# VH-VL binders against a6uvu3, part 13

Target 1, 145 residues: a6uvu3
Amino acid sequence: MDKRITLIGSKIAKTGNEFIYCGVLEECSECRFKKICHDGLIVGKRYRIVSVRSAKHPCIAYGDGVKVIEVEPSNNFTILIESKKALEGLTLSHSDIQCNNILCKYYNLCHSEGMPEKYKIMELHEKIKCPKGNSLIKATVSTIN
Short names: E, the ipSAE of ESMFold2; O, the ipSAE of OpenDDE; V2, 0.75 times the mean of E and O plus 0.25 times the DockQ between their complexes.

## First folded at step 6 (VH-VL)

Design m23 (framework fv_felzartamab)
Fold by ESMFold2-Fast, scan of step 6:
Structure m23 (fold): chain C 145 residues (1-145), chain A 122 residues (1-122), chain B 107 residues (1-107)
Amino acid sequence: as target 1 above (145 residues)
Amino acid sequence: QVQLVESGGGLVQPGGSLRLSCAASGFTFSRYAMNWVRQAPGKGLEWVSGISGSGGSTYYADSVKGRFTISRDNSKNTLYLQMNSLRAEDTAVYYCAKDRDYFWGSYAFDIWGQGTLVTVSS
Amino acid sequence: DIELTQPPSVSVAPGQTARISCSGDKLGDKYVYWYQQKPGQAPVLVIYQDSKRPSGIPERFSGSNSGNTATLTISGTQAEDEADYYCQAWDSSTAVVFGGGTKLTVL
């Protein structure tokens, strides 16, 4: 419960995706689904998409339009980290693994959009097979805030 | 308090034109998306058209695209529907409906007018 | 071709719970809205976004939406609840769609 409704670009409007809320752009003033700030979303906070409404609506700020999504606050998300840095309870200060293979099925876990500058490792999961040969482990991490 | 009052309905011949008006009062008209919803006699509801609070974005049901034009005059708190090339199947009570959400709307129609009857018949 | 299907009629005795269904393909992935319409009157929004009540709507009205079916529930039905009820949804292909309506009779 305590789910909120908001708008996001159609390309990223998928259940399970996470994003950092950046506020509503003024250029979206013509968007059919813009809502005032009493919707309860906080600028700079991370949210997880829990459902996506199928209808796509025009919005000048988003070339592919926007969709109505239902979100919940999220402090935890899944990423891949180097095995040598993988210790539960450890706080890491970095953003990305240097890799440009955008067709890799693990790319989004290595290069999550809106990764915070610092995060804490909450739980370690399975190792993955990296096509580039990196030793990586899937981990649940928490934002520091 | 909050009211929507439609006018402009009447009897028209097939191929004719008619303009409906909806006078709004009791809320800040320019802040809300507005819609037209119709209901043929003895039948169900059908969404016709919607317009953003500023009037910059308009939306239409496929059945009326190219024939109907929605517009608004925020200085007069009035919504319009210009209907051209009318067909027998356009015969219905036309309701003006306010969207619950600010500016662009979410298709939650919280306030409705009384409706105005449009009859397309020879 | 998204279509919302409602039963044409539902009958309940006063004080009983009325349930009106609205079915559509993957309807649980969409928001559903419910309107009450009495003879000669404009529709009244009674439920929005699956389960939320507008100000002024009695607590006996509730809604749910999961899978392919949304349900409007009226507990302890009163004579004044006798009306036509319409569900509504929208999506990127069909825009706004209404169900065919259900006549609720309180005997």
Scores: ipSAE 0.000, ipTM 0.497, lowest interface PAE 16.5, mean pLDDT 78

Design m24 (framework fv_felzartamab; at its last look DockQ between E and O 0.03; V2 from the best seeds 0.00; counts 0 for: pae O 10.1 > 2, off the site)
Fold by ESMFold2, look of step 10:
Structure m24 (fold): chain C 145 residues (1-145), chain A 123 residues (1-123), chain B 107 residues (1-107)
Amino acid sequence: as target 1 above (145 residues)
Amino acid sequence: QVQLVESGGGLVQPGGSLRLSCAASGFTFSRYAMNWVRQAPGKGLEWVSGISGSGGSTYYADSVKGRFTISRDNSKNTLYLQMNSLRAEDTAVYYCAKDRDYFWSGYRYFDYWGQGTLVTVSS
Amino acid sequence: DIELTQPPSVSVAPGQTARISCSGDKLGDKYVYWYQQKPGQAPVLVIYQDSKRPSGIPERFSGSNSGNTATLTISGTQAEDEADYYCQAWDSSTAVVFGGGTKLTVL
């Protein structure tokens, strides 16, 4: 786990929250916290907050101020899986859903050929209304190395 | 003044492809993330895709991931959306939208919008 | 993945206060943004970071966000405020999420 210290807007600084690091802001060029906020973070990478310090600090970019947080990388993404197989915490081998309806708005969630061979179900979301009648549920999954 | 002008919309058959363009002016284009947001006729707004100012990070709604590719040419101040494997449900007005980069997601919002270009996917 | 729910329509008399709700699970843990869209036009940002107004937006527009509900409030509503209004948040994935929109009618 490559844990890092950074700062985030006080309103959303909560353990368990996940965020995408979007890069250095224009307003940060003269900020005394610039290195702490940004060093070691990768633009476009998702991170999970693992701890939060209670003190608020002023920030030009965030009017409600910021809190110091510790984060670690997160490799989560969203797919559709068969509802029968869906249990939070379960590790599954990837199996394509048999459907050739390329016009379906859910097509890429069903046909994730770039998926790893195995994944762990982190969170189950809503069942979707599949036009073909398949029993599918939206899930956040994590890659298994 | 910030201006965003979309082009490249039109009529296309299911399974077809289109490339949308958005010409930007009135700001330092390479410093800001850009987005595509669509609106089906008579329906609400749906975010489609986003790209960082440098172009190094791209993001997609689940409904378009693997079919659409966002890109930018910072030397031409132009944002692109390559749309492949088009479906009837992709029919919409596509807006180019400028956001203000924050170093964490959850602070992004769209401060300027183009007037949109219509994409119709029909036999 | 957060879903934002708005009432389809709200009607108010001129000069009265309009309130447009936007509901989502633990929405108060996120920043909410509001857009105004007049017929045939692109959306325009009217509220950012729950309650802040961009330059040029009249002070009669205000916003709040607490618990599961964000609210756009227009005091002294005028005829030109008649439009569709969308709330927007950023969920824990890379997706931007919009509410379904609310048609404000000023009778």
Scores: ipSAE 0.014, ipTM 0.564, lowest interface PAE 6.6, mean pLDDT 81
Fold by ESMFold2-Fast, scan of step 6:
Structure m24 (fold): chain C 145 residues (1-145), chain A 123 residues (1-123), chain B 107 residues (1-107)
Amino acid sequence: as target 1 above (145 residues)
Amino acid sequence: QVQLVESGGGLVQPGGSLRLSCAASGFTFSRYAMNWVRQAPGKGLEWVSGISGSGGSTYYADSVKGRFTISRDNSKNTLYLQMNSLRAEDTAVYYCAKDRDYFWSGYRYFDYWGQGTLVTVSS
Amino acid sequence: DIELTQPPSVSVAPGQTARISCSGDKLGDKYVYWYQQKPGQAPVLVIYQDSKRPSGIPERFSGSNSGNTATLTISGTQAEDEADYYCQAWDSSTAVVFGGGTKLTVL
């Protein structure tokens, strides 16, 4: 919903493509496009390209240039779910794991803000070792009503 | 200057587990996505898994989802691959490979590779 | 889902031009990368983003990508160029895909 302007490599600048934003390069500190390219994007968040402009611009990371794109946050989230409930294509109701260890490296994936009542498992990733003994797996999920 | 050194390969029985490590040096490790790419004896290259620079995003080939876990320790400049429920089809040399694309995870290619570590799954 | 097709082998005489193809549906709309692998060694990136050479890669290596076919060209081929060559592309449905590889023989 919250549309942002950024730039991406010309051959991957296609509507419908999704990418996770990973941050800025040190080489971008002198780039005149740094603000438009990186401002307002959240590291670790998934974005979907909704429009592409035709003009190419020079970029150190993409030798054939970059195009201006509009992105919006994807309906896809990365979360932790119980391993025994983890099956790609399965629809689950969100249920918070009862834990208050805010120093855990998995805390934000375990207690995701803005999770809908129901979600569909799109992709399974690695299993994690929970200090509290929960059997958890990282997953990409898609929101449903 | 850039070096990637794999370790942890060996002989393991079907159903077993193994953890691979890749020690990185010569670049700012936390800035770059890292990958595992494997090659079965006499066969071609197959991408296995990738992880973003921060470790917050992971990606897997369909053939290993639910069995393999990629992780990294940026304080030790080390990449890991935890391999569970190993099958004969997982027999391969496993290469640690560095991404060049820094901004967006999901678009990748590999500018530096380690020498590989052999994993043999056999009874 | 894109599949990348390479010829299994290409032979060329020393000093002649070798051309290795990599074919896939609308591959010209994607970035293509080329890796060289010698027996018992790790792959080495020789071409990135269709046509760019990493530092240290000889000028005789070049690449192109248009329509359905990307081509790795090695001009004035030398004995040390004998290797397996793999193309690679990114595709949103698979993320990463490699070609099957081409064995280049210089004889």
Scores: ipSAE 0.347, ipTM 0.667, lowest interface PAE 2.4, mean pLDDT 82
Fold by OpenDDE, look of step 10:
Structure m24 (fold): chain C 145 residues (1-145), chain A 123 residues (1-123), chain B 107 residues (1-107)
Amino acid sequence: as target 1 above (145 residues)
Amino acid sequence: QVQLVESGGGLVQPGGSLRLSCAASGFTFSRYAMNWVRQAPGKGLEWVSGISGSGGSTYYADSVKGRFTISRDNSKNTLYLQMNSLRAEDTAVYYCAKDRDYFWSGYRYFDYWGQGTLVTVSS
Amino acid sequence: DIELTQPPSVSVAPGQTARISCSGDKLGDKYVYWYQQKPGQAPVLVIYQDSKRPSGIPERFSGSNSGNTATLTISGTQAEDEADYYCQAWDSSTAVVFGGGTKLTVL
C-alpha cells in the first residue's frame, strides 16, 4: 500500500498540500496519537495529502488542533537547477544550489528538503533571475522508479 | 495465493560470492517492498536487507553493509540478493519476506515468507 | 538502537493460557508484530500492530503492548501451538528488529 494515515495541523490539512516530516517532538512523547502521527512516516521525506477527514483532534504542537489525513510519498518536485544541466529526460544526482542567502525567496527551491538522491527531469519551466547571478531554471523532477 | 520461492543457496568459501533469487507470485509484486531475513542454524531471525516497491530505495543491516546488494526486477517478479565477501557468520537460511507496505516506515512487517534457501560459508 | 528481549522458553499445559513477553525501552510507543515458527518451517505472521490478527489466525491468539512490554497471549493453548515465537518492531536507526525468540512448549 502506498498510502498511510497520519495527523497534521488543521490549517494546513488540505488535499494536494505537501509537507516534510521532521520527526517526533518532545511534546508528543505521551500523546495517545503518537503511533498514528509518527510511525508511518520517515524523517526527511516529503508527503502529499491525498485526503482529509473532517474530525478535529486536540494537539499540543498544533494550537488549532489536527486533522486525520491520508498521505503518500511525493514523487514529483519543483526545484531550481543549474541551466547547464537542464535537459528534459535527463537523470541527475541531487545537489543543492551553492548559496547561503537564507533570505532569498528562492532559497527553498534551491535547497529543497526531502529530495531523492537521484531524479529525472520531467519538465522545464522558466529561467529565474538569481540575485547572485546564478544561471538557474525551474524544473519538475520525478523520483527514479 | 501468495508464493515466494527462494533459490541460489549453497556452499561457498569465505571471501566468496553468491547470488540469491526469490520468485514471487500471487500478488502485484511492484506494489510491495521486499525483504531478506536470515536465520543462522539454531538461532533467531535477523533482518538483512529491504527494498522499496520500485527498487528506488534500499536498506541494509549494519552487519552486511558494503557486502550485500539487494535488487529487484519487477518485470520478472523476482527479488535478488548479491552477497560478496562472505563470512562464516553469514551462514544461515535466507528467507524472502513480503512487506505489507510499498515504502519504508514504522509499519513494516512481513505477511508472507518463502521456504528459505540455505547458505553455508565454510572453508 | 532498540533491543527486544524475550524469555528463551515458556511452558504451558494444554488448555491453559500462554503468555510470551517482549521487552524494550518505550516499546509501547511502537507497533509490535509477532511471528510463529514451527520446526523446519518459515515464520508465519500471527499478530500485527500490537493486537490485530491476520486472516486465518485463530482467535485464541491475541496481543497487547504498553509501557516497555508487548505480550503475545495464547488462550486455550493447543499442542499445535508449540513453536518458536518472535516479536518484531521497527527502529529508525536499525530498521527491522527481532526479539531473540521464545520456545513455547506445550506439556
Scores: ipSAE 0.007, ipTM 0.604, lowest interface PAE 10.1, mean pLDDT 91
ESMFold2 (binder alone), look of step 10: mean pLDDT 91; pTM 0.927

Design m25 (framework fv_felzartamab)
Fold by ESMFold2-Fast, scan of step 6:
Structure m25 (fold): chain C 145 residues (1-145), chain A 123 residues (1-123), chain B 107 residues (1-107)
Amino acid sequence: as target 1 above (145 residues)
Amino acid sequence: QVQLVESGGGLVQPGGSLRLSCAASGFTFSRYAMNWVRQAPGKGLEWVSGISGSGGSTYYADSVKGRFTISRDNSKNTLYLQMNSLRAEDTAVYYCAKDRDYFWGDYRYFDYWGQGTLVTVSS
Amino acid sequence: DIELTQPPSVSVAPGQTARISCSGDKLGDKYVYWYQQKPGQAPVLVIYQDSKRPSGIPERFSGSNSGNTATLTISGTQAEDEADYYCQAWDSSTAVVFGGGTKLTVL
């Protein structure tokens, strides 16, 4: 997919790490690297680091400096879905599992951040019985829409 | 311009419940993780709970897991802490604190704090 | 699962340099943050990401972080710097962790 170049804190810059872009920081208003760091990134969108360059560069926002990274939009997510809806290759509309148990160890997989309106099931993993008795299955899904 | 205003603290009986609120203004609330940090009288800072910008990811200190629930209403720019099964050791000033960076799976640090609200758990 | 250790107190004469340590396993691989808290007040961020100073924080405050130890340094310490100081880091297993705090006394 399209790779974009940006700069991120050196202690965070690791291949495989994902982040949600939050927009330009106020201290970046005077930074000569502002455009290269931020242009082409969409606020609220999830990105994955696919490569990291070794050199460190000075940065007002990050104390240990920054490294050049290549990122791509996160097109694949791991989530929990109802087992009865789970078929590899099927396209589903995202619908929240109606559950307010924030302390459940599965909560974040049931209510994943940055989910698209529609997604395609790419791969099915292990089945999970939730504390409420729902039959769920862990799935890798890809963005569609 | 950033302001965080806590409310909801007070005197509660052991085993009781209390809901804290934090009204935020001066920034795009939904983009930043938010946290609750407490401080018992004469003691140090203890991180209690954190929530991502969307509300989809929550984190809890072991001392409060199963009893406290963090949540947020991005349409009202408000952070909440629902405290159940309160114990004497939960007595503390509770601070609302704003995270600066928004990064998947990682909380970073607190650039702004509210003035705190006192919760006293006593009979 | 990192634990941060600070000395409970540090004393310094006015105008002298105060150094407050914060120790944790492989802490130099993480970003460290420092907060100042005066009686009856909310904490104030004084150092972020190891060594950076927010706008409004005097130049006499500086920070470093390497190996297992981060250090907050206050040069030419003033009476107004008397406060409790807390270090903070983030760990993927435990999220946010604070040190136990250090009371700085300016005698």
Scores: ipSAE 0.175, ipTM 0.627, lowest interface PAE 4.0, mean pLDDT 80

Design m26 (framework fv_felzartamab)
Fold by ESMFold2-Fast, scan of step 6:
Structure m26 (fold): chain C 145 residues (1-145), chain A 123 residues (1-123), chain B 107 residues (1-107)
Amino acid sequence: as target 1 above (145 residues)
Amino acid sequence: QVQLVESGGGLVQPGGSLRLSCAASGFTFSRYAMNWVRQAPGKGLEWVSGISGSGGSTYYADSVKGRFTISRDNSKNTLYLQMNSLRAEDTAVYYCAKDRDYFWGSLRYFDYWGQGTLVTVSS
Amino acid sequence: DIELTQPPSVSVAPGQTARISCSGDKLGDKYVYWYQQKPGQAPVLVIYQDSKRPSGIPERFSGSNSGNTATLTISGTQAEDEADYYCQAWDSSTAVVFGGGTKLTVL
């Protein structure tokens, strides 16, 4: 999880830019770069671009090509948090919501992999309609060492 | 082959709520990010909200943040927009729009659009 | 962040070349997209990633993007090309932004 290599559209391949990895496109099934582009990345996780290589490579998703980039996990995450704990600027210990509904569209936000033991709430967003009735709110959090 | 059909629009009073739906067909719905884009009468296009294919990442225009909630049900191939605390300036045709790029959740451009559903917020 | 400026209207005779500009700060560093919208209809993507055409879009449509200005060019303009045209820009740091739209009249 230190640094990973992937490929991204040439005009967004800029050091310092962040993105959330959302998974493989259907069109990538026949791509010779599929392993390099997608392996080692976690769906729903935010990454920061650390370096960019100058060469362009063909890509069906980006007509002007993609560039090889090195990424590292960003310390910013989007998660769901219990409303009773939701206070901007508060530092919390991470505890997963106890729910095994893996088919829930919010599952990845409720069970964020790679969360550190402590994080700070940076910004509160909308409340989520939890299928199991939990009182949840979407939040941007930052990791702390 | 790709079809997007919006529903749920109508007349609502300021402060009221509406839920819009978009029924999708002709593509693998769970693989693509989806968006809502609106257009006030006689005005231009304004992006409202986006959601990743898995539903794990959502994005909102500042004008609707805290009032609107985007969601999706991949088992039903349906996109939703829950609109609360509606204001007169939310009056617009709301389009469901399919994102062409999926693997980067911050990417947004729209290769297919539905026909739109009119939301009128007035007394 | 970025504001996209389009001329409100452009008029051309049938068969002439129409050029619609979209201007924004450092726009050439971003991907630009173009949509066509006819009265009472949904927008249709006509150019993506600066210069690429979706399947089904006539080859008379082309795009470019450099410096601060992106341009949609319609060669040999046809009556059916009469519509509103919107540019859109995005990059990893910029929210989705549309231009104000240009009404193309084919007279």
Scores: ipSAE 0.366, ipTM 0.669, lowest interface PAE 2.3, mean pLDDT 82

Design m27 (framework fv_felzartamab)
Fold by ESMFold2-Fast, scan of step 6:
Structure m27 (fold): chain C 145 residues (1-145), chain A 123 residues (1-123), chain B 107 residues (1-107)
Amino acid sequence: as target 1 above (145 residues)
Amino acid sequence: QVQLVESGGGLVQPGGSLRLSCAASGFTFSRYAMNWVRQAPGKGLEWVSGISGSGGSTYYADSVKGRFTISRDNSKNTLYLQMNSLRAEDTAVYYCAKDRDYFWGSFPYFDYWGQGTLVTVSS
Amino acid sequence: DIELTQPPSVSVAPGQTARISCSGDKLGDKYVYWYQQKPGQAPVLVIYQDSKRPSGIPERFSGSNSGNTATLTISGTQAEDEADYYCQAWDSSTAVVFGGGTKLTVL
């Protein structure tokens, strides 16, 4: 039961849509609904809309109004894992790869947003060539274990 | 006051590589998604790539997927675009564009733009 | 991918109303944004989320969006409004799509 309530623009408020929460708009500073819209969401974390209420509410950020939505964390990520730890079905503790090469095309797979402390390896994919020499493989992981 | 300053453009041969930089100031860089938008001489705007505030999510136009890499260094308030396997059709002014502090993946839009940097791919 | 169609040019006399259209399949179900670009300059956001004006944009700029067509309206058009105008929307691939642009001439 990790479902959270928030409000989002009426044209975006559709079951199945995903988004990454990016934080509070400056326009929201005086909004009496600021807490219900933003509290309980983690900046940088991906959420999926699981239900939408039909009523529209006025919003300074969205000209046609907002709808109440229920969201849950998106459960699946594609990440890079050290090959020695890569076994389908294995549950791992998250450990960031020590790397400052932000220009690497794999940087985002090594530094995933919103990873919980533990995840389960669901599927292994191809090995990648790491510019820093690490032995890495692409994997789909689930935050539910 | 928000300021975005691009650099790194220039003349390059087909098949070559270039790295563009965008230096940002006047806002908390790590909170906002950033984008590259290009414009070929005498033509319209074309979105190229976007990156979330933390750098954990990236998106690319089909025309550049596999050839371009967007990245950011939040400690330096700098956005990058690494361009490989350049083609004549990549010739354009490349703009750095700031997203609003809102939900990413729903729809982006650009409240501030840099001045642009020209990339010319020619033999 | 949604395709956004704009007329390539619109001409208007000073003080008259200019209307620039942007058409796309079910565009009224999406948020539309408008940018103004003067020669040699970066684009400037003039309308966001169909009809809202950023701070500093004159009240003569307004927007609407319904059905398949979004419209940028400039009332009492001034010489300084002469520019290229681009509409923008989201598409289902999480890609940004721009219209081809409209050159507004004020003569």
Scores: ipSAE 0.366, ipTM 0.701, lowest interface PAE 2.6, mean pLDDT 82

Design m28 (framework fv_felzartamab)
Fold by ESMFold2-Fast, scan of step 6:
Structure m28 (fold): chain C 145 residues (1-145), chain A 123 residues (1-123), chain B 107 residues (1-107)
Amino acid sequence: as target 1 above (145 residues)
Amino acid sequence: QVQLVESGGGLVQPGGSLRLSCAASGFTFSRYAMNWVRQAPGKGLEWVSGISGSGGSTYYADSVKGRFTISRDNSKNTLYLQMNSLRAEDTAVYYCAKDRDYFWGSYPYFDYWGQGTLVTVSS
Amino acid sequence: DIELTQPPSVSVAPGQTARISCSGDKLGDKYVYWYQQKPGQAPVLVIYQDSKRPSGIPERFSGSNSGNTATLTISGTQAEDEADYYCQAWDSSTAVVFGGGTKLTVL
């Protein structure tokens, strides 16, 4: 079972938010919620929040409190796709966009690292203006193995 | 007492390379993400790069991706920034900064900073 | 794609209250952090998670964050508070975003 229950700061506790677990703080060694909050999380692994409970709980790390969240390993990515290929439900083979402008605010969305050979388009978002004239649209895609 | 001490800055020609180091003490280095933040002369703060406690995950600002490489040696409590293909726009004081938050990737903040090391890229 | 906007400068007389704003779209939904930087020195964290003060930071520093604006408040401002102040938040497209900074002058 890939899904895990944990606790996170109330303003971060939103479905769809992702985080990398970087290890337990020393202050947490005495915390009564340590087992729920940290046990079962792997250092360096990316998780996505899939559900959030409304109640807040006290936390040393987050002064405004924490909420219970359900997380799973992140298999979804946000990328830019050529508009002509953008159809929800379509499976595409990954093809790098030919662009060397690393100063572009969209560069990481055009050149996402760790992309699988094939992915499925889950959701289409807004079209973006590309400084190099490419017709691109922002999309959420899911890995296919 | 937490201390971060940067070194390796200097004058370099455009297209050149430099390697920055940050020596850390006073905390369990391997448990915390570490970051580089820069500040151009007379300008504001700009986040450059971050690395997870284990070194397994690295992150870069768009302006440096493909040119800079962040790394760490947890056995020596040292953080590094390898800077290649340097541009005039990279001229700045580079700060080593310790992350407080355990969910690094989207939500870091910096409880301790080093004094910075100046990198000047000029012909 | 959040941008954080700060006034470039704020002037206050000694003993008066200084207020430095940091504005961004729906910023109140994010945690905001504040850093103080004196000339020739590294930044110092003065407020974390909107309103919390680190150990060693004077009680005259406080923070708030709601709607589109976070505010750093310095009550009874002292000459030693003269510095540049930067706000910081996170963005889903970028790990860290800083405001442009505010120079606080105490005259």
Scores: ipSAE 0.328, ipTM 0.664, lowest interface PAE 3.0, mean pLDDT 81

